# Miniprotein binders against q6w4x9r395to579, part 230

Target 1, 185 residues: q6w4x9r395to579
Amino acid sequence: GHCSLEGGSFVTTFDARPYRFHGTCTYILLQSPQLPEDGALMAVYDKSGVSHSETSLVAVVYLSRQDKIVISQDEVVTNNGEAKWLPYKTRNITVFRQTSTHLQMATSFGLELVVQLRPIFQAYVTVGPQFRGQTRGLCGNFNGDTTDDFTTSMGIAEGTASLFVDSWRAGNCPAALERETDPCS
Below, E stands for the ipSAE of ESMFold2; O stands for the ipSAE of OpenDDE; V2 stands for 0.75 times the mean of E and O plus 0.25 times the DockQ between their complexes.

## First folded at step 19 (miniprotein)

Design sj22 (at its last fold request DockQ between E and O 0.68; V2 from the best seeds 0.70)
Fold by OpenDDE base, look of step 19:
Structure sj22 (fold): chain B 185 residues (1-185), chain A 89 residues (1-89)
Amino acid sequence: as target 1 above (185 residues)
Amino acid sequence: DRLRKIARVLYWLAAVLAWEAERAFEAGNFEEAFELAEEAGELIEYLIKLAEEAIKEGDTDPQTEELLKKAEKLAKEVERFIAKVAEEL
């Protein structure tokens, strides 16, 4: 399954459902029992301009009982708040520079993250087949059905992205704004 | 400035930890809530120091001051939360 966060406000789920939102919060991208130590992948969105529509992805956060990793455009910060020189390696996770503009987080448990740093901060999440039907968050449920991708944290299927996205907030933030736009258009 | 950039990243982390602490508390996991909140508090203190150091070193970006204000606000919230959790331990 491939989930993408592109163009600052566009998301494509594991089931290839595209949607757009504008929010300034941290959101859960991926939770799954397949992630060890209660792991979760999150996305941080912030204002990139003056208008409410000017929001962008600014960081990706992986949190578990053992690891805390923040990948931002400028720095990679881990557990105790230390900025790390790459490559950074833990027991199951390696963060390294893939190219001059891309970082990669590789794991031993079937999660791969590629982050484009420039010109636009974008993220690409790949999960193995063992994650099928066992994911939740903004990346969807990876069950091959796009119609139920907007399942909230409470297990309710929503018809629009707004309530769906808001349900996956990982912080005290204002409500997200929805704009249905095809990211490929 | 590198210090500001690190401080900003730490703020995001601290904020999510504080949120996780609240969720733990709501779930009745008071020990976990306490630990997460303490960790958030430590990060906040650290990032404040970094931001202040950046200013001392000549960072004049208004975002640094804004970050400090946000961090201080979050610090107070976390402190109050820690006190609340401590009553449940």
Scores: ipSAE 0.682, ipTM 0.869, lowest interface PAE 0.7, mean pLDDT 93
Fold by ESMFold2, fold request of step 20:
Structure sj22 (fold): chain B 185 residues (1-185), chain A 89 residues (1-89)
Amino acid sequence: as target 1 above (185 residues)
Amino acid sequence: DRLRKIARVLYWLAAVLAWEAERAFEAGNFEEAFELAEEAGELIEYLIKLAEEAIKEGDTDPQTEELLKKAEKLAKEVERFIAKVAEEL
């Protein structure tokens, strides 16, 4: 299964459902029992212009009880808050430069992340077939049906991307709350 | 500036850990909440040092000062939360 986070804040789910959102927060991209140690993949979005209506991907975070890996648009890679030089390897995870413009995080548990650094920071998530029907988050549920890919963190299928995306926020996000109260939105 | 870029990453991580700590507290997992909040606090202390060093080395980007203000605010929230969690241990 393939999920992508591309320029203009476009997302395509594991079931190929495209959507777009603008928000300044960290969002849960993928949760699954297939990820060891309560692992989760998250995406960080931040302002890309003068208004809150334009945001872009600035980092990807992999968080578990063992590892807290961040890969940023500025080519900073950290684990557990410490900056690392590439290639970087743990028992289950290897982060390395695949090309002059791409970094890859490969894992032993069926998750692969490729980030494009230039010209625009983008992310491509690949999961093995063992994840089918066992994912949740912005990448959808991977069940082959796009009609319920917008399933919220409370398990409710929504018809709009905005309600779905807001439910997957992983943080107190002043910019997102400010935009929801904006009289012009 | 590399120091500012690292500090920015640490801020995002600390904010996520603080949020996870709140979720653990709501679930009654007070030991987990304390550990996550303590990690967040340590990351915040470190990122503040990095951002201050970046300024000392000549970083004039307004984002560095914005990051410091956000980090100090988050630090106070995390400190308050740690005190709250400690009552349940």
Scores: ipSAE 0.824, ipTM 0.914, lowest interface PAE 0.7, mean pLDDT 87
ESMFold2, look of step 19: ipSAE 0.816; ipTM 0.911
ESMFold2 (binder alone), look of step 19: mean pLDDT 83; pTM 0.791
ESMFold2, fold request of step 20: ipSAE 0.805, 0.655; ipTM 0.903, 0.839
ESMFold2 (binder alone), fold request of step 20: mean pLDDT 83, 83, 84; pTM 0.797, 0.797, 0.799
OpenDDE base, fold request of step 20: ipSAE 0.587, 0.586, 0.563; ipTM 0.832, 0.831, 0.823

Design sj23 (at its last fold request DockQ between E and O 0.69; V2 from the best seeds 0.69)
Fold by OpenDDE base, look of step 19:
Parts: structure tokens; sequence; C-alpha cells
Structure sj23 (fold): chain B 185 residues (1-185), chain A 89 residues (1-89)
């Protein structure tokens, strides 16, 4: 399964359902029992301009009982709040520079993350087949059905992206907006 | 400034930890809630120090001051939450 966060406010689920939202919060991208130690992948969105529609992805966070990793455009921060030089390696996770503009987080448990740093901060999540039907979050449920990708954290299928996205907030933040405007680069 | 950038990242992490602490609390996992909140608090204190150091070293970006204000607000929220959790321990 491949999930992408592109163009500042565009998401494509594991089931290849595209949608757009504008929010300034941290959201759960991927939660699954297949992630060890209650792991979850999250996305941080922030304002990139003056208007509410000017939002963009600013960081990706992997959080588990054992690991805390934040990948931002400029820094990679780990468990104790220390910025790390790459490559960074834990028991099951390695973060390294893939190219001059791309970072990669490789894991031993079937999760891979590629982050494009420039010109636009974008993220690409790949999960193995063992994750089929066992994922939840903004990346969807990876069951081959796009019609139920907007399942909320409470297990309710929503018709709009805003309500769906809001249900996966990992913080006290304003409600997400659905607007047909160009995102900030 | 690198310090500001790190501090900003820490803010995001601290906010998430507080959120998880709240979820733990709602689930009745008070000890976990407490630990997560404490960790959030520590990160906030650290990022405040980093931001202040950045200013001391000549960071004049208004975003740094904004970050400090946000961090202080979050710190208060964490403190209140910790107090709440402590009542359940």
Amino acid sequence: as target 1 above (185 residues)
Amino acid sequence: DRLRKIARVLYWLAAVLLWEAERAFEAGNFEEAFELAEEAGELIEYLIKLAEEAIKEGDTDPQTEELLKKAEKLAKEVERFIAKVAEEL
C-alpha cells in the first residue's frame, strides 16, 4: 500500500483515493496493530501563509512506546529531544538520507517512509501486504475499497474529508477545511 | 536558526504527547497519562530554553517569540493536566 501527502494539502490513501484538506494540526496517518509497541505515524500541518487555505505539511512523526522520531524539513529529532545527524538507527528503524532532497525511514516491520524535503515537503508511506485491512488514519484502511476510506477514529464512515480528517486529530486544533484553492509551496 | 527549528519540532512532539496523555487518562490509564504528561513538560521546558538561547544568540525572528508564547501556554496546559491526573493516582 502506498499513501502520499503531496502539494501541501493533498492526500492519496493506500486504496488510491485522493482528497484534499486544510488543517493546522497533527493527524494520525497510520495506526495498525502491525506496528510494534503501539506505533503510529502522524503528520504535522501548519500555516504556510496568511489565509486559512494556506496550509502545508511541515513534519512527520513516528511515535511508539520505544521510539519518538520527528522528521521535519530541517531537522530530525528523536526520543530525548536531540537533533540527530543521519544516518540514525534504532533497533527496528533507520533514518537516512536517500538523496540530496529525500530522507528515508526504513523499518524492519514493513513500514517505509520517504520524505521529500525540497522544493515542497512531501511524504510517501509504504506498508507491506501484512497491513491489508489493518490500517487506520488519514491513509485509510488499505482494504481495496475506496468508498470506506473516510472511516473515522470511531469507526464511522464519513462522506466528507473534513469530518474524516478531524476525527484523526492528535491534538487540540481547529477544524479542518475543505477548499478548492491552491496550497502553498 | 537551528535552535529555533529544533524548538519548533519539540513543540509538535510535546503537543502530541499531551494529547496521548489525555487519551490515556480517558482510558483510565492514569499512570501512563502522568508519565506522558511529565515527558511533555520536560520537552516544553527544554524547547523554551532552546528558544531563549536562540534569542540570546541573536535570533530576531518574530517566530521565535511566537513559539515561546505558544510553549508557555502549552506548559500551563500540561501543568494543569498533571495536577488533574495526580488527583486520580
Scores: ipSAE 0.642, ipTM 0.849, lowest interface PAE 0.7, mean pLDDT 92
Fold by ESMFold2, fold request of step 20:
Structure sj23 (fold): chain B 185 residues (1-185), chain A 89 residues (1-89)
Amino acid sequence: as target 1 above (185 residues)
Amino acid sequence: DRLRKIARVLYWLAAVLLWEAERAFEAGNFEEAFELAEEAGELIEYLIKLAEEAIKEGDTDPQTEELLKKAEKLAKEVERFIAKVAEEL
């Protein structure tokens, strides 16, 4: 399964459901019992222009009880709050420079993350088949059915991306629904 | 410059750890909540030192001062949360 974060605001789920959102927050991309040590993958979005509706991906975070890895658009890689030189290895995770413009986090548990650093910070999440039907978050539930990919953190299938995305906030952030005008403006 | 970039990462991580601590508290895992919140506090102290050192080394980017203000606000949230969790231990 493949999930992508492209163009600063576009997401394509594991079930190939595309959507777009704008927000300044950290969001849960992927939770799954297949990730060891209560692992979760998260994405950080921040302002990218003069309008509040102009946001883009600035970092990807992998958190578990063992590792707290952050990879930022500024090419900073940390684990547990300490900056790391690449290639960086733990027991189950390796972070390395794939090319002059791409970094990769490879794992032994079926998760792969590739980030494009330039020209635009983008992220590509790949999970093995053991994750089918076992995922939650902005990347969807990976069950082969796009109609319920917008399932919230409370298990409610929503018809709009805004409500779905808002439910996956991992922080005290303004909700996308606080806007009274077109959320895509 | 690099010090500010590292400090930003620590800010994001600290905010997420506080959020995780709040979830642990709601689940009744008070020891875990306390540990996560303490870790967040330590990250905030460290990022403030990094940002202040960046300014002393000539970082004039307004984002560095903005980061310090946000870090101080987050530190207060962490301190209040730790006090709340300690009552349940």
Scores: ipSAE 0.839, ipTM 0.923, lowest interface PAE 0.6, mean pLDDT 88
ESMFold2, look of step 19: ipSAE 0.792; ipTM 0.898
ESMFold2 (binder alone), look of step 19: mean pLDDT 84; pTM 0.799
ESMFold2, fold request of step 20: ipSAE 0.810, 0.819; ipTM 0.908, 0.914
ESMFold2 (binder alone), fold request of step 20: mean pLDDT 84, 84, 84; pTM 0.796, 0.806, 0.796
OpenDDE base, fold request of step 20: ipSAE 0.546, 0.548, 0.522; ipTM 0.813, 0.813, 0.802

Design sj24 (at its last look DockQ between E and O 0.70; V2 from the best seeds 0.71)
Fold by OpenDDE base, look of step 19:
Structure sj24 (fold): chain B 185 residues (1-185), chain A 89 residues (1-89)
Amino acid sequence: as target 1 above (185 residues)
Amino acid sequence: DRLRKIAKVLYWLAAVLLWEAERAFEAGNFEEAFELAEEAGELIEYAIKLAEEAIKEGDTDPQTEELLKKAEKLAKEVERFIEKVEEEK
């Protein structure tokens, strides 16, 4: 399964359902029992301009009982709140520079993350087949059915992206907005 | 400025940890809530220190001051939450 966060506000689920939203919060991208130590992948969105529609992905966060890893455009911060030089290795996770513009988080448990740092901060999540039907969050449920990708944290299927996205907030933040904007913005 | 950037990351992380702490609290897991909140507190305090250091070193970007303000607010929220949790323990 491949989930992408592109263009600042666009998401494509594991089931290849595209949608967009504007929010300034941290959201759960991926939760699954297949992630060890109650792991979860999250996305941080922040304002990138003056208008409410000017929001963008600014960081990705992996949290578990064992690991806390934040990948931002300029820094990689880990458990102790320290910025680390790459490559960074833990028991099951390695963060390294893939290219001049891309970082990769490789894991031993079937999660791969590629982050494009420039010119636009974007993220690409790949999960193994063992995750099928066992994922939840903004990346969807990876069950081959796009119609139920907007399942909320409470297990309710929503028809709109905004309510779906809001249900996966990992913090006290304002409601997400669904507006049509130029994908190049 | 690098210090500001790190501080920002720590702020985000602390906010998430507080959120998790709140969820734990709602679930009745008061010990876990407490631990998560304490960790959030540590991170946010560190973020504050870094932001302050950045300013001290000559960071005049308004974003740094804004971050500091937000971080201080979050620190207070964490503190209040910890107090709340302690009442339930």
Scores: ipSAE 0.648, ipTM 0.855, lowest interface PAE 0.8, mean pLDDT 92
Fold by ESMFold2, look of step 19:
Structure sj24 (fold): chain B 185 residues (1-185), chain A 89 residues (1-89)
Amino acid sequence: as target 1 above (185 residues)
Amino acid sequence: DRLRKIAKVLYWLAAVLLWEAERAFEAGNFEEAFELAEEAGELIEYAIKLAEEAIKEGDTDPQTEELLKKAEKLAKEVERFIEKVEEEK
């Protein structure tokens, strides 16, 4: 399954449902029992223009009981608050420079993250088939059905991205402003 | 500046760890809440130190001062939360 976080705060879920939102917070992208040590993948969004409605991805965070990896728009990579030089390897995770414009986090547990650094900071999340039906968060539930991809952290399927996105905040932040741009949903 | 860029990362991570600590507190796991909040506090104090050093070394970007103010505010939030957790232990 593939989930993408692209310029203009566009998201496409594992079930290919596109949506857009605007918010300045950290959000849970992916939780799953398939991620070891209670792992979760999160995204940090911040204001990116003169309008309060212009927000963009500024960092991706992977948290577990073992690792607290942050990869930032500014090409800073940390684990547990310590800056790391690439390539950086733990037992299960390797972070390396894929190209002059892309970094990759590869794992042994079926999660892959590729971040585009330039021209716009974007992220691409890939999970193996063992994750099917076992994901939660902004990337959706990976069950093959786009009608319930907006399932909140309380398990409620919402019809709008705004309520769905707000439920996945990992912080005490203002509610996200949302604009849906998918004409098919 | 590299110092400001690292300080931003520490700030974001500290905010996430405080949020995790709050969830642990709501679940009644007060020892885990305390440990997460202490880690958040260490990260945010380090973020403050790095932001201050960046300014001392000539970083005039307004974002650095704004980051410092946000980090100081978060540090106070972490301190208040730790006091709350200690009352329940």
Scores: ipSAE 0.788, ipTM 0.897, lowest interface PAE 0.8, mean pLDDT 87
ESMFold2 (binder alone), look of step 19: mean pLDDT 84; pTM 0.804

Design sj25 (at its last look DockQ between E and O 0.48; V2 from the best seeds 0.66)
Fold by OpenDDE base, look of step 19:
Structure sj25 (fold): chain B 185 residues (1-185), chain A 89 residues (1-89)
Amino acid sequence: as target 1 above (185 residues)
Amino acid sequence: DRLRKIAKVLYWLAAVLLWEAERAFEAGNFEEAFRLAEEAGELIEYAIKLAEEAIKEGDTDPRTEKLLKKAEKLAKEVERFIAKVAEEL
């Protein structure tokens, strides 16, 4: 399964359902029992301009009982709050520079993350087949059915992206907005 | 500049941890709530220190000051939450 966060406000689920939202919060991208130690992948969105529609992905966070890894445009911060030089290795996770503009988080448990740092901060999540039907979050449920990708944290299928996205907030933040804006923003 | 950026990351983490702590609390898992909140507290305090250090070293970017204010606010929220959880332990 491949999930992408592109253009500042676009998401494509594991089931290849595209949608857009504008929010300024941290959201759960991926939660699954297949992630060890209650692991979850999250996305941090922030204002990139003056208008409410000017939001962008600013960081990706992997959080588990054992690991805390934040990949931002400029820094990689780990468990103890220290910025790390790459490559960074833990028991099951390696973060390294893939290219001049791309970082990769490789894991032993079937999760891969590629982050494009420039010119636009974008993220690409890949999960193995063992994750099928067992994922939750903004990346959807990876069951081959796009019609139920907007399943909320409470297990309710929503018809709109905004309500779906809001259900996966990992913090006290304003409600997400669903607006059609220029994907190049 | 770098200190601000790190501080911002720590702020994000602390906010997430507080959120998780709140969820744990709602679930009646007070021990976990407490643990998570304490960790959030540590991170946010570190963020504050970094932001302050940045300012001390001559960072005049208004974003740094803004971050500091936000971090301080979050720190207070964490403290209040910790106190709340402690009453349930």
Scores: ipSAE 0.681, ipTM 0.865, lowest interface PAE 0.7, mean pLDDT 93
Fold by ESMFold2, look of step 19:
Order: C-alpha cells, then sequence, then structure tokens
Structure sj25 (fold): chain B 185 residues (1-185), chain A 89 residues (1-89)
C-alpha cells in the first residue's frame, strides 16, 4: 500500500483516495498493530504563506516506545532529540540519503518512508500487505473500500475530508502552529 | 543557522510528547504521563539552549527569536503539567 503527502497539502490514501486539507498541526498519518512498540507515523504541517489556506508539510515523525525519529524539511534528522549523521541505523530502522533530493527510512516491520526534500518537501509512505485492513489515520484504513477511508479517530466514517482530518490532529494545536506559522506575530 | 533548525525539531518533538503525556494522563497512566512530560521538558530546555546559542553566534533570523519565545512558553506548559501529574503519583 502507498500513501502520499504532496504539495498543496494533498494526500492520497492507501486505497488511492485523494483529498486536500489546510491545517497547521501535527497529524497522525498511520497507526497500526503491525508497527512495533506502539509505533505511529505523524506529519507536521505549517503555514507556508500569508493566508491560513496556505499550508505545507515541514516534518515527518516516527514515534514508538523506543524511537522518536524526526525528519525535517531543513534536512535535520534526529532520534530521541539527538541529531544524527546519515546513514543512521537502529536494530529495525535505517535512515539514509537515497539521492541528492530524497531521504529514505526503511524498516524491518514493513514500513518504508521516502521523503522528497526538493523542490518541495513531500512524503511517500509504503506499507507491506500485512497492513491491509489494519491501518488508521490520514492514510486511511487500507481495506480496499474508498467509501469509508474517511474513518475518524472515533471509528466513524465521515462524508467530508475536513471532519476526518480534524479528528486525527495531534500535538500542540492550533496554538503551537499559530506560534510557528503566523507571519505577523 | 544549523542550531535554529535543530532547535525547531526539538520543539516539535517536545510538543508531541506533551500531547502524548496528556493522553496518558486522561487514561489514568500517571507514571507514563510523568515520564513523557519529563522527556518533553528535557527536549524543550535543550531547544531553548540551542536557540539562545544561535543568537549569541550571530543568528539574525527573526524566526530564531520567535522560536525561542515559543519554546519558553512550552517549557512553562510542561512544568505546569508535571506538577499536575505529580499530585496523582
Amino acid sequence: as target 1 above (185 residues)
Amino acid sequence: DRLRKIAKVLYWLAAVLLWEAERAFEAGNFEEAFRLAEEAGELIEYAIKLAEEAIKEGDTDPRTEKLLKKAEKLAKEVERFIAKVAEEL
């Protein structure tokens, strides 16, 4: 399964359902029992222009009980708050420069993340077949049915992307995002 | 500046950890909430140190001062939360 986060705050789910949203928050992209140690993949979005409708991806975060990996738009890679030189390896995660414009996080548990650094910061999430029907978050539920891909954090299928996306907000929002993204403050 | 860029990452991570700590607190997992909040506090204090160091080394980007102020505010939020959790231990 493939999920993408592309410029203009566009998302395409594991079931190939596209949508767009505008928000300045951290969002849960993917949770699954297939991710070890309560793992979750998250995305950080900031305001990218003068209007609230202009937002963009600025970082991807992988959290578990063992690892807290951040890959930023500024090419900073950290684990547990410590900056790392690439290639960087743990027992089950490897982060490396794939090309001059792309970084990759590969794992032993079927998750792969490719981050495009230039010309704009984008992310591409790939999960193995063991994840089918076992995902939740902005990347959808991976069940082959696009009519319920907008399932909220409460387990309710919504008809609009906005309610779906808002349910997956995590982190210090919107106050934290306003503190970082308001060009006039 | 490299220091500002690292400090921003630490700030984002600390904010997420505080959010996770709040979820643990609401679930009654007070030991977990305390550990997450302490980790967030350590990260945000380091973010503050790096932002201050960047300014001392001549970083004139206004985003660095803005980040420092946001980080100081988050640090106070973390301190208040830790005190709240400690009452339940």
Scores: ipSAE 0.752, ipTM 0.887, lowest interface PAE 0.9, mean pLDDT 86
ESMFold2 (binder alone), look of step 19: mean pLDDT 87; pTM 0.852

Design sj3 (at its last look DockQ between E and O 0.87; V2 from the best seeds 0.00; counts 0 for: pae E 1.7 > 1.5)
Fold by ESMFold2, look of step 19:
Structure sj3 (fold): chain B 185 residues (1-185), chain A 89 residues (1-89)
Amino acid sequence: as target 1 above (185 residues)
Amino acid sequence: DRLRKIAKVLYWLAAVLLWEAERAFEAGNFEEAFELAEEAGELIEYLIKLAEEAIKEGDTDPQTEELLKKAEKLAKEVERFIAKVAEEL
């Protein structure tokens, strides 16, 4: 299964359901019992550097009891706050620069993350078939049915992306951010 | 420049660790909550040093001062949370 975070605000779930959101927070992309040591993959979105612009992806975070890995455009930071030169390898995880513009986190437990660093920061999440029906978060539940991909952190299937996305916040985000409507311009 | 960028990543990690500490607290896992919050505090101390060093090295990007203010605010949040957790230990 494939989940993508593109264009600063677009998400396509493991079940190929596309949606768009605008928020400035850290969000849970993927939780699953298939990730060891209570692992979770998270995405950090922040306001873009252009006035009146939408939000954009600025980092991806993998956290478990054993591993703390933050991947941004410029740095990979691990456990105790150490910035690492690539490649970086643990028992189950290798982070390396795949090309001048792409970085990859490969794992032994069926998760692969590819990050595009330029021209804009984008992320592509791939999970093996063992994850089918066993995921939750912004990437959906991977059950082959798009009608319930907007399942909230409380287990409620929503019809709109906004309530679904807000339920997956993983951080103390400012209340009611002003957002520019994306005009047809 | 590089010091500011590393400090920003440390800020994001520290914020996530505090969030996890809060979840552990809500679940009654007070020792885990304390450990996560202490880790967040250590990262914040380090990132503040990096941001200050960046300014001393001539970083003129206004984001560096903004990051320093955010980090000091987050440090106070972590300190308040640790005090709260300590009441349950």
Scores: ipSAE 0.584, ipTM 0.802, lowest interface PAE 1.7, mean pLDDT 83
Fold by OpenDDE base, look of step 19:
Structure sj3 (fold): chain B 185 residues (1-185), chain A 89 residues (1-89)
Amino acid sequence: as target 1 above (185 residues)
Amino acid sequence: DRLRKIAKVLYWLAAVLLWEAERAFEAGNFEEAFELAEEAGELIEYLIKLAEEAIKEGDTDPQTEELLKKAEKLAKEVERFIAKVAEEL
């Protein structure tokens, strides 16, 4: 399964359903029992301009009982708040520079993350086949059915992206907006 | 400024930890809630120090001041939460 966060506000689920939202919060991107130690992948969105429609992905966060990793455009911060030089290795996670503009988080448990740092901060999540039907969050449920990708944290299928996205907020944040704007903003 | 950038990252992390703490509390996992909240608090204190250091080193970006204000607000929220959790321990 491949999930992408592109163009500042575009998401494509594991089931290849595209949608757009504008939010300024941290959202659960991927949660699954296949992630060890209650692991979860999250996406941080912030304002990139003056208008509410000017939002963009600014960081990706992986949290588990053992690991806390934040990948931002400029820094990789782990656990106790230390900025790390790459490559960074834990027991089952490695963060390293893939290219001059891309970072990669490789894991031993079937999760791969590629982050494009420039010119636009974008993220690409890949999960192994063992994750099929066992994922939840903004990346969807990876069951081959696009019609139920907007399943909320409470297990309710929503018809709109905004309500779906809001259900996966990981913090006290304003409601997400679904507006058609320039994808390059 | 690198310090500000790190501080901002820590803010995001601290906010998430507080959220996790709240979820733990709602689930009745008070010890876990407490630990997560304390960790959030520590990160907030650290990021405040970093931001202040950045200012001392000549960071004049208004974003740094804004970050400090946000951090202070979050710190208070964490403190209140910790107090609430402590009542359940």
Scores: ipSAE 0.634, ipTM 0.845, lowest interface PAE 0.8, mean pLDDT 92
ESMFold2 (binder alone), look of step 19: mean pLDDT 84; pTM 0.794

Design sj4 (at its last look DockQ between E and O 0.69; V2 from the best seeds 0.69)
Fold by ESMFold2, look of step 19:
Structure sj4 (fold): chain B 185 residues (1-185), chain A 89 residues (1-89)
Amino acid sequence: as target 1 above (185 residues)
Amino acid sequence: DRLRKIAKVLYWLAAVLLWEAERAFEAGNFEEAFRLAEEAGELIEYVIKLAEEAIKEGDTDPQTEELLKKAEKLAKEVERFIAKVAEEL
C-alpha cells in the first residue's frame, strides 16, 4: 500500500483517495497493530507562504515505545531527542540518504518512508500487505474502499476532508482548512 | 542556525509527547501521563537551552526568538499539566 504527501498540501490515501488540507499541526498519518511497540507515523505541517492559509509538510515523525525518530525538511534527523548522522541504524530501522534529494527510512516490519527534500518536501509511505484493513490516520484504512477512508479518530466516516483531518491532530492546534481536491473546479 | 534547526525538531517532539501524556491522563493512566510529561519537560528545557545558545552565538533569525517564546510557553503548559497529574497519583 502507498500513501503520499505531495505539493505541501496534497494527500493520497492507501486506497488512492486524494484530498488536500491546510493546517498548522502534527497529524497522525498511520497507526496500526502491525507497527511494533505501539508505533505511529505522524506528519508535521507549518506555514509555508505569504498567504495565511498556506501550509506545507515540514517533518515526518515515527514514534514507538523504542524510537522517536524525526526527519525534518532541514535535513535534521533525530532519534530520542538526539541528532544523528546518516546512515543511522537501529535493530529494526535504517535511515539513510538515497540520493542528494531523497532520504529513506526502511524497517523490518513492513513500513518504508521515502522523503524528497527538494524542490519541495514530500513524503511517500509504503506498507506491506499485512497492513491491509489494519491502518488508521490520514493515510486511510487500507481496506480497498475509498468511501470510508475519511474515518475519524472516533470511528466516524466523514464526507469532508476537514473534519477527518482535524480528528487526527496530535496536538492542540487550530482547525484545518480544506482545499478542493480538483484544482480546476 | 544548526542549533535552531535541532531545537525546532525537538520542540515538535516535546509537543507530541505532551499530547500523548494528555491522552494517557484521559485514559486514567496517570503514571504513564506523568512519565511522558516529565520527558516532554526535560526535552523542552533542552530546546530552550539550544535556542538561547543559538542567540548567544549570533543567530539573529527571527524564527529563533519565535521558537524560544513558543518553547517557554510550552514549558509552562507542561509544568501545569505535571501538577495536575501529580494530584491523581
Scores: ipSAE 0.750, ipTM 0.877, lowest interface PAE 1.0, mean pLDDT 86
Fold by OpenDDE base, look of step 19:
Structure sj4 (fold): chain B 185 residues (1-185), chain A 89 residues (1-89)
Amino acid sequence: as target 1 above (185 residues)
Amino acid sequence: DRLRKIAKVLYWLAAVLLWEAERAFEAGNFEEAFRLAEEAGELIEYVIKLAEEAIKEGDTDPQTEELLKKAEKLAKEVERFIAKVAEEL
């Protein structure tokens, strides 16, 4: 399964359902029992301009009982609150520079993350087949059915992206907005 | 400024930890809630220190001051939450 976060506000689920939203919060991208130590992948969105529609992805967070990794445009911070030089390695996770503009987080448990740092901060999540039907979050449920991708954290299928996205907030944040915007902004 | 950038990243993490703590609390996992909240508290205090240090070193970017304010607010929230959890232990 491939999930992408592009253009600052565009998401494509594992089931290839595209949608857009504007929010300024941390959201759960991927939660699954297949992630060890209660792991979850999250996305941080922040204001990138003056208007409410000017939001963008600013960081990706992997959080588990064992690991805390934040990948932002400029810094990679880990468990002890220190910025790390790459490559960074833990027991099951390696973060390294893939190209001059791309970082990669490789894992031993079937999760791969590629982050484009420039010119736009974007993220690409890949999960193995063992994750089929066992994923939750903004990346959807990876069951081959796009119609139920907007399943909330409470297991309710929503018709709009905004309500779906809001259900996956990892913090006290304003409600997300569903708005058409230029994907290049 | 690098300090601000690091501090901002850690702020996001602290906020997530508090959220996790709240979820644990709602689930009745008070010990876990407490642990996570304490970790959030420690982290947010570090964020505050980093922001203050940045300012001390001459960071005049309004974003740094804003971060400091947000961090202080979050710190208070964490403290209140810890107190709440403690009542359930």
Scores: ipSAE 0.635, ipTM 0.842, lowest interface PAE 0.8, mean pLDDT 92
ESMFold2 (binder alone), look of step 19: mean pLDDT 86; pTM 0.820

